VH-VL binders against Flagellar assembly factor FliW (fliW). Designs and how they scored, part 9

Target 1, 154 residues: Flagellar assembly factor FliW (fliW), of Carboxydothermus hydrogenoformans (q3adg3)
Amino acid sequence: MFILRLFSPAFGEIEADESQIFSFPEGLPGFSHLKKFLLIRHRDNSPFFFLIAIDEPEIYFILIEPSRLLADYHVELSCEQQGLLHLSEETPVLSLNIVRIPPEAKEMIINLKAPVVFNLQEKIARQIILDADYPVRYPIPLSKVKEKADAGTK
Key: E = the ipSAE of ESMFold2; O = the ipSAE of OpenDDE; V2 = 0.75 times the mean of E and O plus 0.25 times the DockQ between their complexes.

## First folded at step 4 (VH-VL)

Design g31 (framework fv_ficlatuzumab)
Fold by ESMFold2-Fast, scan of step 4:
Structure g31 (fold): chain C 154 residues (1-154), chain A 123 residues (1-123), chain B 107 residues (1-107)
Amino acid sequence: as target 1 above (154 residues)
Amino acid sequence: QVQLVQPGAEVKKPGTSVKLSCKASGGTFSNYAMHWVRQAPGQGLEWIGEIIPIFGTANYAQKFQGRATLTVDKSTSTAYMELSSLRSEDTAVYYCAREEYYYGLGYYGMDVWGQGTLLTVSS
Amino acid sequence: DIVMTQSPDSLAMSLGERVTLNCKASQSVDSYLSWYQQKPGQSPKLLIYDASNRATGVPDRFSGSGSATDFTLTISSVQAEDVADYHCQQYYSTPWTFGQGTKLEIK
C-alpha cells in the first residue's frame, strides 16, 4: 500500500509507504533544513540504498551496507550517541555509509568516518561521526561491489 | 558570494614558525573541506593538507606531517595553517581553498580560493 | 604518491585556434580529476571537475574529457583572456597531487 507519492528527477515517480520515512533531527551536513528522508533499497538483498529528501526530491544520497564489503569495519557508538538515536540492545539498527559515484565512474568513494545510523523501530536516523580514525574518502572498485551484490542476491 | 580572505605577505626567519589565516567572508565554510596549497616562485601547485571540520578530520601530505597543523575557528569563520621549523625552501605563496563536501548532487573541486599569502623565509 | 604529468609544458597559439592540453596520471584516478586556470598574478580558478563537468560560470568553449590515466582539456576557440597556466589535479587518493602546469600564450 502506497501512502506517499513524489517525483524525483533521478528516479521518476516514486510511491512508497510512509513507514519508510525517517526523521533526521539535525538533517545532514549542508542540508540541515531537510528533516525527512525516504529510504529505499536498490534491489532485494542489494547492498545499495537510496536516501531521498521528501521536501526536495532532487536531493538524494546513495548509501551502501559496508559490512558486506569490509569485514573489519565496525560502527561503535558512544553512550551519548546511542541516547540521541534512542537505541537499546533490542532496537533493530541499520548502519549505512554514503557513497559518491559520478556518471561513468569505475570506482566508488565511501565515507567510512561518518556512517548514517537508522533506528528502524522509531524511524529516526543520524549521521554519526565516529571516534575511530576511519577515512572520509575510501575508494572501492565498483566491480568488487557488484560481484558481492550479485553473489548475495543469488 | 563567498570569499576567502588571506593576508598579503609574511616574512619569517629560518627556524621560526608561522600561522597563516584564511577568513570566509560573505558565507561559511562549515560544510566544506578547507585545503592548503602552496606555490613556490615559478613552480607548480603543491598540496599541503586538508581539514574537514564537520567530520573532525585533518589529513596531510607526508612531507608536511608533523610540521604543518591545520585548525579552524568556527566562531570567526577562520581557518589556519601553522608551519613550523621554517626553511628557505618554504618561501612560496600559500593558498587556502574550499571544497564542498557532500554526496548525491555532484561534486566540486576546490571551487573558491583565497588570494594567497606570500611567505618569505630568509636569513 | 600519484604523479600527474602535463604536456606540453608551454605552447603559443593564435586567436581562434583549438587548444588541447594533456594530463597523465601514473595510475588510474578514474574520473576524479579537476582542471584549474591560473592567470598571471591570480589564484587558481576551477574550470572542470569529475574529468568532464564544467564549473559554474565557466565559458562553454572549455571542455574536459578522458578517464583512468589520460585526460584532456580543450579550448575550442582560444581568446586573449585565456592566457594562463593550466593545472590538472587528482583527488582520487591522498595526498592530492597536481601536474606541473601548462603555460598557454598567444602569438
Scores: ipSAE 0.435, ipTM 0.799, lowest interface PAE 2.7, mean pLDDT 86

Design g32 (framework fv_ficlatuzumab)
Fold by ESMFold2-Fast, scan of step 4:
Structure g32 (fold): chain C 154 residues (1-154), chain A 123 residues (1-123), chain B 107 residues (1-107)
Amino acid sequence: as target 1 above (154 residues)
Amino acid sequence: QVQLVQPGAEVKKPGTSVKLSCKASGGTFSSYAMHWVRQAPGQGLEWIGEIIPIFGTANYNQKFQGRATLTVDKSTSTAYMELSSLRSEDTAVYYCAREEYYFGSGYYGMDVWGQGTLLTVSS
Amino acid sequence: DIVMTQSPDSLAMSLGERVTLNCKASQSVDSYVSWYQQKPGQSPKLLIYDASNRATGVPDRFSGSGSATDFTLTISSVQAEDVADYHCQQYYSTPWTFGQGTKLEIK
């Protein structure tokens, strides 16, 4: 119920519930000093999410849930990685991947090697480097993403 | 601010291997890819491969697959490229170049380049 | 592999003239193109990334445009210090590939 009020240069004034705030115990590569992020879905039916640093709101990442776009993409966590994320059998989990979208681009590049895994119950998240041989730079058309969203893959 | 330092020259005989160094100063390894690019005399630039230290991954141009090996030693802030089974056609200036990237934030392109190492392969 | 083809191979311009350098990809690379300037005896220097974004410290006379397969580097008023080889590069798909270069000389 707590309302966080934040000013982001990219998004203006933001009001969010504490339920959208996640702790990153190790931060993200290049941003180890940033331990708290706000997770916002772009729109109700959008496949895109924004991850905004609470302490430095000019810093944000664009994320997507690629498993709904790529049928053969599966995030398999080791026992050690599950422990780091405090995962148990009934823990609700969200797995997203950071994407790169140049201005006016028709395609985006997805980092499939290193998903960001969110424990929705305990509000902790980590970028996990998978053992599987997934590419760090995987291009996909933005038109395909929109088509999947319109088809109700939510 | 970040500077990449490479040795000036190396001379090798055909059939041998070389390990070229690229030492970074003034920056971090946590948000970049290190690329290796060569340029034969009078020719254009040719990409050999990249290593992305934060993800522990390397990608190679198929032409160099099996001959080139890219590594990084974080303790000395030094990247290495080893090229085996050298031929006279490998004579070129070899550059290391850094690409800073933050997915979703727009910091891209190889902005910092070493001065290059001239590798001469001759009998 | 994506082939990048630059045109012309070389050109000579008078001081103050507008120059246009072209780069064509064999297939769409979206906007994932960079341009580099390489002066004689020096390493390449980044001029443009993501097709149209000028790198820090690069003079305003340099601009980039294009998308998909056709890209252009423009110098609005050529200066003596612009004598160099110019290289385009795609980073849409591995292997990353460069064009053969365009040599710019001043008359």
Scores: ipSAE 0.197, ipTM 0.740, lowest interface PAE 4.7, mean pLDDT 86

Design g35 (from n0 with heavy chain E100D; framework fv_ficlatuzumab)
Fold by ESMFold2-Fast, scan of step 4:
Structure g35 (fold): chain C 154 residues (1-154), chain A 124 residues (1-124), chain B 107 residues (1-107)
Amino acid sequence: as target 1 above (154 residues)
Amino acid sequence: QVQLVQPGAEVKKPGTSVKLSCKASGGTFSNYAMHWVRQAPGQGLEWIGEIIPIFGTANYAQKFQGRATLTVDKSTSTAYMELSSLRSEDTAVYYCAREDYYYGSGSYYGMDVWGQGTLLTVSS
Amino acid sequence: DIVMTQSPDSLAMSLGERVTLNCKASQSVDSYLSWYQQKPGQSPKLLIYDASNRATGVPDRFSGSGSATDFTLTISSVQAEDVADYHCQQYYSTPWTFGQGTKLEIK
């Protein structure tokens, strides 16, 4: 199996297998030049993930699994968006949202308008702009997030 | 090195509408949020609203909801604020400002680049 | 709406003095607060974001501190070029709101 080795200022030396590497054909807004990212779950059963740019490891994003916190949040993709992600009925998919957590902050801000959708089979991902009127800036307490994760909502 | 270029002044009659421009020069603002802020003579800053073009989102302060409209023309790298039903109380300097809205590392937060402002005078 | 209140409204300082400007939010804005400097006839310039992070190109004499409802902008040694209005702004919730400003003058 192919083992990727990279150094991240935030995370130190990282070793990852190819299954954790995702192609972003369009990159991310503001980072169109970055086409390959490493996806790492913060810890077992954590709602948090880190998305690290392979070519510029100092650039990373914190993502959260919103379904574990927000029961009314639904990611509905258009036919065109499903095609761009090579999604079929049987394709395993993961949907995460980028969050902002300033140092010392007690609350995070989640972008609910634009989830990052991962095709787990083909290892491609895209940030998708939803038609639904979700906010780009949605604050939620960090303590509430940890409480729900620890309570066993999976 | 991106600059936001705004016209110097506009004079309008009460009851009319105005459409103020904000053009990115030396770069683009397509991946940024664009904010509009006004300052009446001798007063503080007042936020009007924001548009985040990449996400198709626009948000307004309630005072301006229904009277202000924010748009962008990506082909000309120009943001616009249209304000209708003008009153003398709308006399102010109107600024556009950009903000990096990305919620990750390597991003700027806060309104880091401002236009020079357009003085709108509403008088009969 | 979250109301931002700055104090004092104005002050005059001697060159080299330490200046402290205060900003209070009517409810918690966590760390989502910026400070702007506005010199006469100019547009505002970002000084501090996320309560304590200095924006690029801003001199080291400027620093921000505080959280929740109480915030401070400090200028460790005032220079003549620091004559300006200073504005705090919360971006925790919409609508974004500014304080009324503090006018700084040098004697």
Scores: ipSAE 0.649, ipTM 0.852, lowest interface PAE 1.5, mean pLDDT 87

Design g36 (from c8 with heavy chain E100T Y108T; framework fv_ficlatuzumab)
Fold by ESMFold2-Fast, scan of step 4:
Structure g36 (fold): chain C 154 residues (1-154), chain A 124 residues (1-124), chain B 107 residues (1-107)
Amino acid sequence: as target 1 above (154 residues)
Amino acid sequence: QVQLVQPGAEVKKPGTSVKLSCKASGGTFSNYAMHWVRQAPGQGLEWIGEIIPIFGTANYNQKFQGRATLTVDKSTSTAYMELSSLRSEDTAVYYCARETYYYGSGSTYGMDVWGQGTLLTVSS
Amino acid sequence: DIVMTQSPDSLAMSLGERVTLNCKASQSVDSYVSWYQQKPGQSPKLLIYDASNRATGVPDRFSGSGSATDFTLTISSVQAEDVADYHCQQYYSTPWTFGQGTKLEIK
């Protein structure tokens, strides 16, 4: 167990395990210079995560686990994309999507075209542009998030 | 800081096509969506479409579907809108505008940088 | 398509007066509304985004409020330089749509 300590303007003092640190070989759009991010789940059983840049902690993203909310949403990776993420048949994977949540909002906008796929074994992640014709801007009510979480979704 | 530079005017005959340019000066299109909006004389603003190059996505207002084509040349930081089968009612000022699509902390929404507009006149 | 309707169509105000401009959406657009100022002969300029956030460089006399279907742009003390058309816009759902505009003039 290794404990990393960071100061984030948005989150204050953060203590995190090394298992929560992911390498982004190409960063994220507009942030190609940021290669290491800390992934934190908002709270137990929450579909929300925060992705915080280790080198510039004022920069962070809000992500959601869409499989719990959208039954017809499937992240299908090409062989080339699987190779870029070092995925094998038995590799544990987490797929999340970046969201926009304005203050006081009742709905969020989710990017379904470009999920962020995490290789939980090798601690690398990439934002993958799917071949499927998913929207970059998909509105979804926040009430559905709470409803699904309260229904016992893990 | 960053500016979007557009030509002042274009004159075309009905039935022809036009390709309007929008060049980013002092910046790039990284993490941005480029929107095209027109304004006919004395009328309001009308959204034509957007292109989000990093995601390979272009979305169009159904009114312009099949006539408008949005592209970007990353090497010259220039966005283009091609409009075909021109009609007199396409006479308008055509603006390009930049919007941050990326959902990082501190991101703003809304089109915060606009070109000066190109006046397209379609007449015989 | 979501229809944005602005009221009034035009206003003539005296310097220093409070101005209220309204914008209604045909269905809920949550907080995904921007306001733009367009002075004669110029391109639109972003004033407000996410219903209530002032864009960089916008004077604090401008404020936005509202949610769901009803939105308001307020100018607390109108100045001569505020002569312009004001447009509201929703970016909740594609296609993005604008209101018809409200013209503000100074007496």
Scores: ipSAE 0.549, ipTM 0.832, lowest interface PAE 2.2, mean pLDDT 88

Design g37 (from n0 with heavy chain N31S E100V; framework fv_ficlatuzumab; at its last look DockQ between E and O 0.04; V2 from the best seeds 0.00; counts 0 for: pae O 5.7 > 2, placed apart)
Fold by ESMFold2-Fast, scan of step 4:
Structure g37 (fold): chain C 154 residues (1-154), chain A 124 residues (1-124), chain B 107 residues (1-107)
Amino acid sequence: as target 1 above (154 residues)
Amino acid sequence: QVQLVQPGAEVKKPGTSVKLSCKASGGTFSSYAMHWVRQAPGQGLEWIGEIIPIFGTANYAQKFQGRATLTVDKSTSTAYMELSSLRSEDTAVYYCAREVYYYGSGSYYGMDVWGQGTLLTVSS
Amino acid sequence: DIVMTQSPDSLAMSLGERVTLNCKASQSVDSYLSWYQQKPGQSPKLLIYDASNRATGVPDRFSGSGSATDFTLTISSVQAEDVADYHCQQYYSTPWTFGQGTKLEIK
């Protein structure tokens, strides 16, 4: 395990360990040349994450855990999509959605059609286009975002 | 550097259908949302709908739902809007416009590149 | 549908004057609002997005402000080339909707 040091225009100097680095075999739409991203939780127990390109740190995405907002939102993957992500029944997985939050905005726009699914064991991730008819643009107030109480270890 | 190229004019009879093209030159539109907007003579802009090819999604204004169909042909980098059951009230300039849907900075650019428009005239 | 209302419908200004154009939404659109310039015989061009961000290549005399339901486009010193129709547009919810436009003319 080593300490990765990056300078991000948005976040300043970042220090992260190797366990936070994910491979994106196809990159992200518009960024197919970027294959490695750093995943950082905004703060302990926050539903927000930042996904920062290792090779071009000025490029980053804001992601949210949709389960903190939308109880009826379910990420169902086809067998092919599960294979591309190396998922088995016991694989720990994290599903997040990219959001747009303009400066000074009170509401965010969530892409519910295309979650980013992370294989936490093999450290690979992909943006998956769901077959379900979820909207690509789903506005929701930032005030509806809930954070967990302080979490402890199991 | 990307340009959207549209035919200058189309003339159709009432009750027929038209398929208007919008060709991206200088790049592809796979990572863009393509919007269709019309403007009747002397009137304001009216949004018809959008297609976001990368996510397989198309959304329409209710007025055009069932009459308009948005498609893309990736092999020719061309977006299309079909409009059926044409009426004289459909006489307007029809624009295609791209929106940069996907980018890494978390900002939003709006519809930053527009085609020159196709004048559709619906008359007997 | 969200209704966008612009005011005034038209105005005539002298060169060098400061001009202010208004746009009101029938319900909050937060910061999801753009302004477009359309010169005679041309397609619309993006001026402002996210209420206050100036698009690339747009002169700095153009600025946008406002939030929720009330928005303003300001031209600090109007020039001859600014003669155009100006349109506001919300992209907070589908369907996207435009105002009726404001026509800017020189006296």
Scores: ipSAE 0.649, ipTM 0.852, lowest interface PAE 1.6, mean pLDDT 87
Fold by ESMFold2, look of step 5:
Structure g37 (fold): chain C 154 residues (1-154), chain A 124 residues (1-124), chain B 107 residues (1-107)
Amino acid sequence: as target 1 above (154 residues)
Amino acid sequence: QVQLVQPGAEVKKPGTSVKLSCKASGGTFSSYAMHWVRQAPGQGLEWIGEIIPIFGTANYAQKFQGRATLTVDKSTSTAYMELSSLRSEDTAVYYCAREVYYYGSGSYYGMDVWGQGTLLTVSS
Amino acid sequence: DIVMTQSPDSLAMSLGERVTLNCKASQSVDSYLSWYQQKPGQSPKLLIYDASNRATGVPDRFSGSGSATDFTLTISSVQAEDVADYHCQQYYSTPWTFGQGTKLEIK
């Protein structure tokens, strides 16, 4: 069932339900005014997600689920960060990283320093800057992404 | 209303390469897969591959892996299919077709827009 | 690769008759099956997606049914403009594959 229809220049008409809507109390860097985003997996078994601003749907971010590509990447949140996300021991959490794919590049660039962390129960999310020494710009060949994910699946 | 425009015909010699174009207008280009399908004279349809412009990722049928290359130019909304080491068996009409996919729900609504096709003739 | 087999290869029908075309997959494709109509000299046109849903602008005399491996396209009252090749296509997994087609003619 869906409760939201949204048009995006990049994605056409989108049909989504409330489970895919997240509140960003502080927005994202450069977009602090955008408080509500739609999170959509690219396709089943894809490591990619789209995060689309509901109020300005021409604005979107590409996110990647790092667990299928980077076995040693760990998101460790401080007590303060857990509090900002309203996390308790049973709260289901999703952590995704913003990527950039230049038009002619054979690589994608992952921000490993600042994952976007989603409280799946309360539907709030924040971009969190990790204490660990991860790079803001981590290049990965696009060919390696295809080796870890099913391409072309629906 | 989206339309796909292809050149009408190409003639090539065996052993050469061809790069076929498919220009889209009027609709969303970047997030919908563009498919390439060929039809030899008197034969059925054969899927060559697909490309998703927003990622630049392509999938190919195994028999075309290594011979076919799919690319896009997002600035001109144009998809390209290059086929190398041409043989007489490659003589066919080559179609481009765009899918309809509804993000969020994940619903697929088929390949609803087709180009008119390019007749590729491979002969010496 | 998933092999799609259509039957019959061809048939000729009188105007107004009911036509049934079959498509069989070599393995289950759930309901991820489309039907296309290709009139002489034209590119294919989408008729049915998800096994049973008519595409926009397709007359209601066309209907699709089936799931898993066995699918049918039905034309309830065939008309002169229905002279075409009909193709089924699975999109359950890559590579996408088509049946060999069924040629429909009017006697």
Scores: ipSAE 0.246, ipTM 0.722, lowest interface PAE 4.3, mean pLDDT 87
Fold by OpenDDE, look of step 5:
Structure g37 (fold): chain C 154 residues (1-154), chain A 124 residues (1-124), chain B 107 residues (1-107)
Amino acid sequence: as target 1 above (154 residues)
Amino acid sequence: QVQLVQPGAEVKKPGTSVKLSCKASGGTFSSYAMHWVRQAPGQGLEWIGEIIPIFGTANYAQKFQGRATLTVDKSTSTAYMELSSLRSEDTAVYYCAREVYYYGSGSYYGMDVWGQGTLLTVSS
Amino acid sequence: DIVMTQSPDSLAMSLGERVTLNCKASQSVDSYLSWYQQKPGQSPKLLIYDASNRATGVPDRFSGSGSATDFTLTISSVQAEDVADYHCQQYYSTPWTFGQGTKLEIK
């Protein structure tokens, strides 16, 4: 059984398995050299995820499931984009969005224009710029996030 | 190229309200945000608030909470800022500014398109 | 709120000189910092975003640097057309806040 152990300054010692490791062939904007990331959920029913760079564990991103907060937000990929991620109708997919949560802030800021899309079968992922006109930054009160998290509703 | 067109000036008395317009010309609203910033004579810039036209959601600085109202008319590509209970201290040039993002350049948050501003004078 | 403090409030420089403008944040804003140029009687113009990226059309003599709390706008060789007020602004968290501005004049 393969177990990844790494230390992240923000999270301490982390243990993970292969199912949580994703390849980013193109990296992420500003971090093109980082090709492997660890994806962990904040808590069992939390809409928040952490994306941690395996090669540089001090670098991490906070992701969120937008469907739990925004009912009208839909991620539609072009055929080309689907191809880049090797997606088919049968491919399990996870779509998350990068968020900024400043310390002691009352709101979070979500990037809705460019979600991170995960192929859960092949363990590859990519940040995709959607054709749809979504905002790059969308602020949401943290109180609303907590409300949705407690409700357990997608 | 996109331009933001604002009226030149407004004169109001204290206690009244004003509704300033900002029309996008040569393009459409940004999919990100329209910001409103004011500048009192000889002073710095002050952020009032933002509205995201796609969703119609607005955020305000606490100073303007309850007194400023941001709206948009998508059909005319026009943003509006209404300011109520005007005071002499509200005398300023009011700018609308579009926030832009360039993915290819990385995360970009900035206001690269500005209106020419509307001078609001509040006096008895 | 994050307080942005610029220094100096004003300065007068000779043509061709190197100009350095400072902007300090009361707390870390990472690299979420923009610089704007405002010439007399005009609207602000975006110069720098993300602390160090020049906006489209901005001359090479303008450069931005810094991170967290300390930021600098540099004009390598100041020109007559650079007479303006310069504003820094953080967009790390709302409310967005500006510095008080620095007035640049030519001697």
Scores: ipSAE 0.022, ipTM 0.649, lowest interface PAE 5.7, mean pLDDT 89
ESMFold2 (binder alone), look of step 5: mean pLDDT 89; pTM 0.918

Design g41 (from n0 with heavy chain G110A M111F V113I; framework fv_ficlatuzumab)
Fold by ESMFold2-Fast, scan of step 4:
Structure g41 (fold): chain C 154 residues (1-154), chain A 124 residues (1-124), chain B 107 residues (1-107)
Amino acid sequence: as target 1 above (154 residues)
Amino acid sequence: QVQLVQPGAEVKKPGTSVKLSCKASGGTFSNYAMHWVRQAPGQGLEWIGEIIPIFGTANYAQKFQGRATLTVDKSTSTAYMELSSLRSEDTAVYYCAREEYYYGSGSYYAFDIWGQGTLLTVSS
Amino acid sequence: DIVMTQSPDSLAMSLGERVTLNCKASQSVDSYLSWYQQKPGQSPKLLIYDASNRATGVPDRFSGSGSATDFTLTISSVQAEDVADYHCQQYYSTPWTFGQGTKLEIK
């Protein structure tokens, strides 16, 4: 049995299996030394995910599934970027964006310029800088997130 | 720890251009956005623009679009602002400032470190 | 563009007095609001970020409060070294915008 156990200051004791561990060959900007992350969905059917550095669990990111909120947002990868992620037409892919939610904030800021793309089959992920001119700071009300997620409508 | 080092002063004639530097000492630009802010004598602070090197993005206040160009030389940890078609009204202290662009931790400071500023004087 | 308006333009206080500086946004900036202190001849220094969080090394006599459109910077007991211009800034949406500043002087 391959069970990962770690302590996160933000989340307490975490127990996860190897299927939730992703390799980041280049890490993340500012964290190139962190190559392995644990991906956890906030709760069943939530658009939110947590990405926790295995080697330094005090480092974590909050991610959102933007397709559930922003119909006009499209992640288009170049051939080179697809190659770096080992993507083929049959590869299951998850694309998430890092968000910032200050304590007591009513709105979150989404980085739409640089999604984190996960190859669910090979367990590798990268933050990809899109060619499209998306903002790196896109505010959206948290109430809008709850409305669409709770309704199940998208 | 990290300091932003700028030249003290520059003097230019109207109609010329200037390229101001901002060197990060004791750190890197790996997780940061660099902003440029000016302050005319006796006036408030005015945002010119930002460059986020890790995302290849530069944004400008409308007033400076077409005149200002922000770049970064990562090998020397130096940010630059070029301002063209200088006018007397461009006389101001020009600051570079760092914004830590980290999401998730909650430890995020708007402009946590500022350069000492370069006084640009535009006169005949 | 979001317009930031500070009040008063200037004020003079006696040492030890409680000082209140105001900052109003033309539209909601949620909690994405910072305060900077700028002493004569110096660059601005970050005091408060996210409306109410003190930056590292900032004395606890400085506090920030407010949300949405109305924000306040309070100095609980003003000291001589607090003579400066104080600027608020929103970073909710680009372009980033600053208030015109409030000048604090000691009587």
Scores: ipSAE 0.484, ipTM 0.805, lowest interface PAE 2.5, mean pLDDT 86

